# Ledger of designs, part 372: VH-VL binders against q8ixk2r445to577

Target 1, 133 residues: q8ixk2r445to577
Amino acid sequence: FFGMLQNKGLTDYCFDYNPPDENQIVGHQVILYLCHGMGQNQFFEYTSQKEIRYNTHQPEGCIAVEAGMDTLIMHLCEETAPENQKFILQEDGSLFHEQSKKCVQAARKESSDSFVPLLRDCTNSDHQKWFFK
Key: E = the ipSAE of ESMFold2; O = the ipSAE of OpenDDE; V2 = 0.75 times the mean of E and O plus 0.25 times the DockQ between their complexes.

## First folded at step 20 (VH-VL)

Design rr18 (framework fv_cosibelimab; at its last look DockQ between E and O 0.80; V2 from the best seeds 0.77)
Fold by OpenDDE, look of step 20:
Structure rr18 (fold): chain C 133 residues (1-133), chain A 121 residues (1-121), chain B 112 residues (1-112)
Amino acid sequence: as target 1 above (133 residues)
Amino acid sequence: EVQLVQSGAEVKKPGSSVKVSCKASGGTFSRWAISWVRQAPGQGLEWMGIIIPYFGTANYAQKFQGRVTITADESTSTAYMELSSLRSEDTAVYYCAKSRYYGRSGVFDYWGQGTLVTVSS
Amino acid sequence: NFMLTQPHSVSESPGKTVTISCTRSSGSIAYHYVQWYQQRPGSAPTTVIYEDNQRPSGVPDRFSGSIDSSSNSASLTISGLKTEDEADYYCQSYDHSTKGWVFGGGTKLTVL
């Protein structure tokens, strides 16, 4: 699966990644923003290694969850996907992070009108449902 | 350093077409989006459209839909803007502008030097 | 869609502080980043502020940006005004409805 990774509950919002340095794509947080469908900063791929890869430029970035964190941070993809980069996009649309045993949920950023994907206990909320478009 | 160098001034007749080029250097063209912005004499800036060369995706301002075509050649790191059915009102300086991302973080961080297009009978 | 409204002109003496406003007609100014561009006479625009309050390398810290949610406006503030700051200034923001960008009408800054 590839394209925009869009949230069901938070209508018209997609995974979005905009690192401050266009030539240094790792180490920053993935956010949610209004879907534009133009590719680039909203283009992601779910791979057979259970990675969520950002864009297609080399070196490729993969979404990771760092220890003790609930945010999604961009790391470099590895030949063998590390445990903290493994996600299961389930049939019901839930995006499950294997290592933390939590689900990715669209959430409002504190004291902001912005939104971010965060790891939360898995529920049946549409805010935890995702699909590629 | 990133640079955008545009083609030279054009003088065109009404009804004709003009194609302006914008050659990029100093960075990774394939990571960018290229917008075109024009400015009529004594007027403000007007966004015309944008292309993301790597993805081959483009979008245009409603005002120019059907009359403007933006293309890009990654092999030469060059973007193009073609405007057809030219009118006197199209007389303006046309700028290309580079941005890192699409959407709210789409700052035009580098600009071309501008290309004057004069449309007169 | 929306419009960005700027004052047509502002003026101030060297060394003083000037503020240029940019009011968004609809949508949250706080959620959609505002950029500011400087255009000196006879020159192409250059970026002076992006993402509300970030300065590109080379832009002096005399330039600053801010957002006021209560008035749904952005502001460009130039302190220690210099003659070289005399230019047109444009605000800009993304329009999701059109997947494009909107510029303000521009503000002519005259240094007295």
Scores: ipSAE 0.902, ipTM 0.953, lowest interface PAE 0.5, mean pLDDT 96
Fold by ESMFold2, look of step 20:
Structure rr18 (fold): chain C 133 residues (1-133), chain A 121 residues (1-121), chain B 112 residues (1-112)
Amino acid sequence: as target 1 above (133 residues)
Amino acid sequence: EVQLVQSGAEVKKPGSSVKVSCKASGGTFSRWAISWVRQAPGQGLEWMGIIIPYFGTANYAQKFQGRVTITADESTSTAYMELSSLRSEDTAVYYCAKSRYYGRSGVFDYWGQGTLVTVSS
Amino acid sequence: NFMLTQPHSVSESPGKTVTISCTRSSGSIAYHYVQWYQQRPGSAPTTVIYEDNQRPSGVPDRFSGSIDSSSNSASLTISGLKTEDEADYYCQSYDHSTKGWVFGGGTKLTVL
């Protein structure tokens, strides 16, 4: 799958990536922002290695969650996907992080007016449902 | 280092068209978001539209839809803005600018030198 | 669609502080980053603030940006004014309804 990774519950919001330096993509948090449909910073690919790839940069970025954390952070992709970069997009739309056994949920970032994807205990909430367009 | 170099000044008659070029260097042009912004003499900045060559996507300000066409040639790393049915009020300096990202974080961090287009009979 | 309204001009003496406002007419200013550009006569604009309050490399820390959600406005503040700060200043933000960008009308800063 590829394109805009959209949230079902938080309508019209997509995975979005805006590192301060477009040539230094590692170590910044993925956010959610209004879907614009233009590609670039909202274009992601879901791979056979269960990666969520940011393809607008070479080398490509892969979304990861560091041990004990709940935030989605950009790492460089590796030849063999590390466990912290593996997500399962299930038939019901849930996005399951295999290593932590938690689901990606759309959430308001604390102390701000912005939204971010975070790991939470898996539920049936539409805020934990995602699809590509 | 990122650079945007525009074509030279032009003098045009009303009813004609103009095509301004913007030659990019210092990065991966195909994935860039290139905007066009104009400024009439003594006036402020006015966004006209944007193109992202790799995705084949373009968007135009409503004021210019139907008269403006923004294109890109990846082989020469050049963006173009064509404005048709020119009127005297289209006299302005036209800038190309590279946006960092589309949407929320779209700072125009690199600008061309500007191209003066004068529309007079 | 919205407008960004700036005062037409502001002035202040060297060494003092000036604040330039940028008020968004509809929709929350806090949800869409505000950029600030400086333009000297005969030159292309240059960025002095991006993403509300970030300075590009080479912009001195006497330039700062802020957001006031209650007045739905952004501000550019320049402390320790220098004569070289005389320029036009423009705010800019994203308009999701048109998926394009809006510039403020511009503010002429005079240092006298």
Scores: ipSAE 0.625, ipTM 0.868, lowest interface PAE 1.6, mean pLDDT 91
ESMFold2 (binder alone), look of step 20: mean pLDDT 91; pTM 0.936

Design rr19 (framework fv_cosibelimab; at its last look DockQ between E and O 0.69; V2 from the best seeds 0.76)
Fold by ESMFold2, look of step 20:
Structure rr19 (fold): chain C 133 residues (1-133), chain A 121 residues (1-121), chain B 112 residues (1-112)
Amino acid sequence: as target 1 above (133 residues)
Amino acid sequence: EVQLVQSGAEVKKPGSSVKVSCKASGGTFSRWAISWVRQAPGQGLEWMGVIIPYFGTANYAQKFQGRVTITADESTSTAYMELSSLRSEDTAVYYCAKSRYYGRSGVFDYWGQGTLVTVSS
Amino acid sequence: NFMLTQPHSVSESPGKTVTISCTRSSGSIAYKYVQWYQQRPGSAPTTVIYEDKERPSGVPDRFSGSIDSSSNSASLTISGLKTEDEADYYCQSYDHSTKGWVFGGGTKLTVL
């Protein structure tokens, strides 16, 4: 799968990556922002290795969750996907992080209109349902 | 090192077309968002449109819809802006610019040197 | 969809502080991010502020940006004015409804 990774519950919001320095992509948090439909910083690929790749930068970034954390952070992809970079996009739309046994949920940041994807206990909430367009 | 180098100045007659080129280097051109911005003499900056070559996606400001075509050639890392049915008010310096990201974080950090297009009869 | 309105010109003496406003005509300016560009005669614009208040590397800290949600405006503030600051200044923001960018009309800064 590839394209705009959108949330079912938080309508018209997509995975979005905009680190302060476009040439230093490692270590910054993935956010959610209004889908623009143009690709680029909202373009992601779900691979056969269960990675969520950001290929707008070369070398490519892969979304990871560090042990004990709930935030989705950009790392460089590796030849063999590390366990903390493996997500299962299930048929019901849930995005399951294997290592933590948690699901990705759209969540409001403290500010009034800022949203981020975070790991939470898996539920049936539409805010835990994702699809590519 | 990102660089945008534009084609040279042009003098055109009303009713004709102009095509300005913008050759890019120093990164992954296909994933860039390249905008065109013009500036009439003594006037402000005016966004015309954008292209992202890899996705083949282009978007135009309403004012220029129907007269502007923005294209890209990945093999030469070159973006083009063509403006048709030229009028005297189209006399301007035309810039290409690379935004950092598409969307609200889309600051234009790299600009071409500008191309003066003069439309006179 | 929206317009960004700037004063046409501002003037101040060297060493003083100037503020250039940028007012959004519709929709909230909050969380939309405003960029500011400096343009000297004969040159392409360069970035002095992005994402409301962030400075690119090499831009001195006497340049600052702010947002006033109640007046729906952004401001570029330049303290310790130098003659080299004399230029045109443009604000800019993304318009999600058109998926494109909007520039303010520009402000000519004269340092007397």
Scores: ipSAE 0.683, ipTM 0.891, lowest interface PAE 1.4, mean pLDDT 92
Fold by OpenDDE, look of step 20:
Structure rr19 (fold): chain C 133 residues (1-133), chain A 121 residues (1-121), chain B 112 residues (1-112)
Amino acid sequence: as target 1 above (133 residues)
Amino acid sequence: EVQLVQSGAEVKKPGSSVKVSCKASGGTFSRWAISWVRQAPGQGLEWMGVIIPYFGTANYAQKFQGRVTITADESTSTAYMELSSLRSEDTAVYYCAKSRYYGRSGVFDYWGQGTLVTVSS
Amino acid sequence: NFMLTQPHSVSESPGKTVTISCTRSSGSIAYKYVQWYQQRPGSAPTTVIYEDKERPSGVPDRFSGSIDSSSNSASLTISGLKTEDEADYYCQSYDHSTKGWVFGGGTKLTVL
């Protein structure tokens, strides 16, 4: 699966990644923003290694969850996907992070009108449902 | 350092077409979005359209839909803007502008020097 | 679909502080990001503020940007005004409905 990774509950919002340095793509947080469908900063791929890869430029970035964190951070993809980069996009649309045993949920940032994907206890909320478009 | 160098001034007749080029250097062209912005004499900036060269995706302002075509050649790091059915009102300086990202973070952080297109009978 | 409205002109003496407003006609200005561009006479625009308040390298800290959600506006503030600051200034923001960008009408800053 590839393209925009869109949230069901938070209508018209997609995974979005905009590192401040275009030549250094790792270490920053993945956010949610209005889907534009033009590729680039909203283009992701779910791989057979259970990675969520960002864009297609080399070196490729893969979404990771760092220890003790609930945010999605971009790391470099590795030949063998590390445990903290493994996600299961389930049939019901839930995006399950294997290591933390939590689900990715579209959430509002505190005291702002911005949105981010966060790890939360798995529920049946549409805000935890995702699909590629 | 990133640079955008545009083609030279054009003088065109009404009804004709013009194609302006924008050659990029000093960075990774394929990572960018390239927009075209024009400015009529004594007027403000007007966004015309954008292309993401790597994906080949383009979008245009509604005002120019069907009359403007934006293309890009990654092998030469060059973007193009072609405007057809030219009118006197199309007389303007046309700028290409580079953005790191599409959408929210769409700052035009580098601009071409501009290309004057004069449309007159 | 929205418009960005700027004052047509502002003026101030050297050393003083000026503020240029940019008001969004519809939709919240929050989480949209506003950019500001400076255009000196006979020159191409250059970026002075991006993402509401960030300055590109080379832009002096006399230039600052802010957002006021209550008025749905962005502001460019120039302190310690210099003659070289005399220029046209444009705000810009992304339009999701058109998947493009919108510019304000521009503000002519005259240094008296």
Scores: ipSAE 0.881, ipTM 0.948, lowest interface PAE 0.6, mean pLDDT 96
ESMFold2 (binder alone), look of step 20: mean pLDDT 93; pTM 0.952

Design rr2 (framework fv_cosibelimab; at its last look DockQ between E and O 0.86; V2 from the best seeds 0.79)
Fold by ESMFold2, look of step 20:
Structure rr2 (fold): chain C 133 residues (1-133), chain A 121 residues (1-121), chain B 112 residues (1-112)
Amino acid sequence: as target 1 above (133 residues)
Amino acid sequence: EVQLVQSGAEVKKPGSSVKVSCKASGGTFSRWAISWVRQAPGQGLEWMGVIIPYFGTANYAQKFQGRVTITADESTSTAYMELSSLRSEDTAVYYCAKSRYYGRSGYFDYWGQGTLVTVSS
Amino acid sequence: NFMLTQPHSVSESPGKTVTISCTRSSGSIAYHYVQWYQQRPGSAPTTVIYEDNQRPSGVPDRFSGSIDSSSNSASLTISGLKTEDEADYYCQSYDHSTKGWVFGGGTKLTVL
């Protein structure tokens, strides 16, 4: 799958990535923002290795969650996907992080009007449902 | 390091077309959002449209829809803006500008020098 | 589809502080970042503030940006005015309804 990774519950919001330096993509948090449909910073690919790739740049970025954390951070992709970069996109739209056994949920960033994807205990909430368009 | 160099000034008659070029250097042109912004004499800045070459996506301000075409050539790192059916009110300086992101954080961090297009009878 | 309204002109003496406002006509100014551009006569614009209050490298710290949600406006503040600050200033923000950008009408700053 590829394109805009959208949230069902938080309507018209997409995974969005805006590192401070467009040439240094590692180490920053993925956010959610209104879907614009232009590709680029909202274009993601779900791979056969269960990666969520940001491949607008070379080398490609892969979304990861560091041990004990709940934030989705950009790492470099590797030939074999590390365990912290593996997500299962279920048929019901849930996005399951294998290593932590938690689901990606749209959430409001603390002390902000901004939204971010965060790991939470898995539920049937539409805020934990995602799809590509 | 990043540079946007535009083609030279043009004088046009009403009803004709103009095509302005914007050659990029010092970065990854294909992944940028290249916008065109115009400024009539003594007036403010007006966004016309954008292209993202790698994704082949373009968007135009409604005011210019049907008259403007924005294209890119990745092999030469050059964007183009063509404005047709020119009128006297199209007399302006036309800028190309680069943003690193589209949407929320999409500010224009580099600008071309501008191209004066004069439309007169 | 919204407008960004700026005063047509402002003036102030060297060493003083000036504030240029940018009022959004509809929708909240807080949901989309505001940028500020400086344009000297005969030159292309350059960025002085991005993402509401961030300065690009090389922009002096006497330039600052802020957001006031109660008046639905952004402000560019220039302290310690210098003659070189004399320019036109434009605010800008993203319009999700058109998926494009909107500029304010511009403000001519005269340093007396």
Scores: ipSAE 0.661, ipTM 0.879, lowest interface PAE 1.4, mean pLDDT 91
Fold by OpenDDE, look of step 20:
Structure rr2 (fold): chain C 133 residues (1-133), chain A 121 residues (1-121), chain B 112 residues (1-112)
Amino acid sequence: as target 1 above (133 residues)
Amino acid sequence: EVQLVQSGAEVKKPGSSVKVSCKASGGTFSRWAISWVRQAPGQGLEWMGVIIPYFGTANYAQKFQGRVTITADESTSTAYMELSSLRSEDTAVYYCAKSRYYGRSGYFDYWGQGTLVTVSS
Amino acid sequence: NFMLTQPHSVSESPGKTVTISCTRSSGSIAYHYVQWYQQRPGSAPTTVIYEDNQRPSGVPDRFSGSIDSSSNSASLTISGLKTEDEADYYCQSYDHSTKGWVFGGGTKLTVL
């Protein structure tokens, strides 16, 4: 699966990644923003290694969850996907992080009008449902 | 340092077409979005369209739909804007502008020097 | 679709502070970044503020940006006004509906 990773509950919002340095793509948080379908900062791929890869430019970035965190941070992809980069995109649309055993949920960023994907306890909320488009 | 260098001034007849080039240097062209913005004499800035060279995706302002074509050549790091069916009202300075990203964070951080296109009978 | 409305002109003496407003006609200003561009006579635009309040390297700290959600507007503030600040200033923001960008009408700043 590839393209925009769009949330069901938070209508018209997609994974979006905009690191401050265009030449340093790792270490920053993935956010949600209105879907534009033009690729680039909203282009992601779900791989057979259960990775969510960003933009497919070299070096490739993969979404990771760092220890103790509930945010999605971009790391470099590795030949063998590390445990903190493994996600299961379920048939029901839930995006499950294997290591934390939590689900990715579209959420409002505190004290902001912006949105971010956060790890939360798995529910049947549409805000935890995702699909590629 | 990133630079955008545009082609030279053009003088065109009504009904003809013009193609302006924008050559980028000093960075990774394929990572960017390139927009075209024009400015009629004494008027404000008007966004015309954008291309993401790596993906080959382009989008245009509705005002120019069907009349403008934006293309990019990654091998030469050059973006192009072609405007057809030219009218006197198309007389303007045309700028290319680079954005790191598309959408919310797609601000124009570098601009070309501009290309004057004059349309007159 | 939305429009960004700016005053046509503003003027102030050197050393003073001037503010240029940019009002969004629809949609929340808080949801979409606003950029500001400076254009001196006979020159191409240059970025002075991006993402509401971020300043590119090389832009003096006399330039600042802010957002006011209550008025759904952005503001460019120039303190310690200098003669070289005389220029046209344009605000800009992304339009989700068109997947493009919208510019304000521009503001001519005259340094008296």
Scores: ipSAE 0.881, ipTM 0.948, lowest interface PAE 0.6, mean pLDDT 96
ESMFold2 (binder alone), look of step 20: mean pLDDT 92; pTM 0.944

Design rr20 (framework fv_cosibelimab; at its last look DockQ between E and O 0.80; V2 from the best seeds 0.75)
Fold by ESMFold2, look of step 20:
Structure rr20 (fold): chain C 133 residues (1-133), chain A 121 residues (1-121), chain B 112 residues (1-112)
Amino acid sequence: as target 1 above (133 residues)
Amino acid sequence: EVQLVQSGAEVKKPGSSVKVSCKASGGTFSRWAISWVRQAPGQGLEWMGVIIPYFGTANYAQKFQGRVTITADESTSTAYMELSSLRSEDTAVYYCAKSRYYGRSGVFDYWGQGTLVTVSS
Amino acid sequence: NFMLTQPHSVSESPGKTVTISCTRSSGSIAYHYVQWYQQRPGSAPTTVIYEDNQRPSGVPDRFSGSIDSSSNSASLTISGLKTEDEADYYCQSYDHTTKGWVFGGGTKLTVL
């Protein structure tokens, strides 16, 4: 799949990536923001290796979760997807992180008006349901 | 280094059209969000619309819908703004500008030098 | 679908501090970043504040930005005013309804 990765429960919110330097994509957190429909910083690709790729830059970025963390951050993609970069998008829309055995959930940042995707114990919440548009 | 260089000043008759060019360099033109912003003499800045060349996606301010067409040519890294059915009120300096990101964090951090379009009878 | 309202002009002496306001007519100003641009006569605008309160490289720290959610406004504050600060200043924010950007009406700063 390729497009905007949207949340079902947090309506009109998409994966969004806006690192402080548009030419340095590694090491920053993926956020959620209102879907603008224009592509660019909201376009992601879900690959056969179960990666979520950020395709607006070369080399391409791949979403990862570092050991012991619950935040989704940008790493460089590798020829073979590392375990921490593998996400299973289920038919019901849940986005399962294989290494941690947790699901991606839309959440409000503490002390903020912002939203982010975070790993949480898997539930059937619509805030854990995602789809590409 | 990002640079935006615009075409020269134009003098146009009412009812005609004008097409202003904006040549980009110093980055990945196809993925940029290139906006057009105008400024009438002694007046403020007014956003007209945007294009993202890779997607061919253009979005226009309501005020200009139906009269403005924004296009891009990736082979020359050039964006264009065409304004039709010109009126004296369209006399303005027209700027192209690159935003960093679309949406929330969309600062216009690179601007062209501006193109004066004068509409006179 | 909203307006950003700025005072038409402000005036202040060199060395003093000026604050330029930018009030959003609908929707919360806190949910969408505000940018500020400086424009000298005959020149293209340049960024002095982005993302509410961030300064680009080369902009002196006497320029600062802030958000006041209770008045639904943003402010550009320039301390230690210099004659070179005499310019027009515009705020700008994202309009999710139109998926585009809105500029404030502009403020002419006179350093006198």
Scores: ipSAE 0.573, ipTM 0.856, lowest interface PAE 1.8, mean pLDDT 91
Fold by OpenDDE, look of step 20:
Structure rr20 (fold): chain C 133 residues (1-133), chain A 121 residues (1-121), chain B 112 residues (1-112)
Amino acid sequence: as target 1 above (133 residues)
Amino acid sequence: EVQLVQSGAEVKKPGSSVKVSCKASGGTFSRWAISWVRQAPGQGLEWMGVIIPYFGTANYAQKFQGRVTITADESTSTAYMELSSLRSEDTAVYYCAKSRYYGRSGVFDYWGQGTLVTVSS
Amino acid sequence: NFMLTQPHSVSESPGKTVTISCTRSSGSIAYHYVQWYQQRPGSAPTTVIYEDNQRPSGVPDRFSGSIDSSSNSASLTISGLKTEDEADYYCQSYDHTTKGWVFGGGTKLTVL
């Protein structure tokens, strides 16, 4: 699966990644923003290694969850996907992080009109449902 | 350092077409979005459209839909803007501008030097 | 679909502080980043502020940006005004409806 990774509950919002340095794509947080469908900063791929890869430029970035964190941070993809980069996009649309045993949920940032994907206990909320478009 | 170098001034007749080029250097062209912005004499900046060369995706301001075509050649790191059915009102300086990202983080951090297009009978 | 409204002109003496406003007609100014561009006479625009309050390398700290959610406006502030600051200034922001960008009408800054 590839393209925009869009949230069901938070309508018209997609995974979005905009690192401050266009030549240094790792180490920053993945956010949610209104879907534009133009590719680039909203283009992601779910791979057979259970990675969520950002864009297709080399070196490729893969979404990771760092220890003790609930945010999605961009790391470099590895030849063998590390455990903290493994996600299961389930049939019901839930995006499950294997290592933390939590689900990715669209959430509002505190004191902000912005949104981010965060790891939360898995529920049946549409805010935890995702699909590629 | 990133640079955008545009083609030279054009003088065109009404009804004709003009194609302006914007050659990029000093960075990774394929990672960018390239927008075209024009400015009529004594007027403000007007966004015309954008292309993401790597994906081949383009979008245009509604005002120019059907009359403007933006393309890009990754092999030469060059973006193009073609405007057809030219009118006197199209007389303006046309700028290409580079953005790191599409969407809200779409700062035009580098600009071409501008290309004057004069449309007159 | 929205508009960005700027004052047509502002003026101030050297050494003083000026503020240029940019009001968004619809949508939250706080959620959609605002950029500011400087255009000196006969020159191409250059970026002076991006993402509301960030300065590109080479832009002096005399330039600053801010957002006021209550008025749904952005502001460009120039302190210690210099003659070289005389230029047109444009605000810009993304339109998620058209998936393009919108510029303000521009503000002519005259240094007296």
Scores: ipSAE 0.901, ipTM 0.953, lowest interface PAE 0.5, mean pLDDT 96
ESMFold2 (binder alone), look of step 20: mean pLDDT 92; pTM 0.944

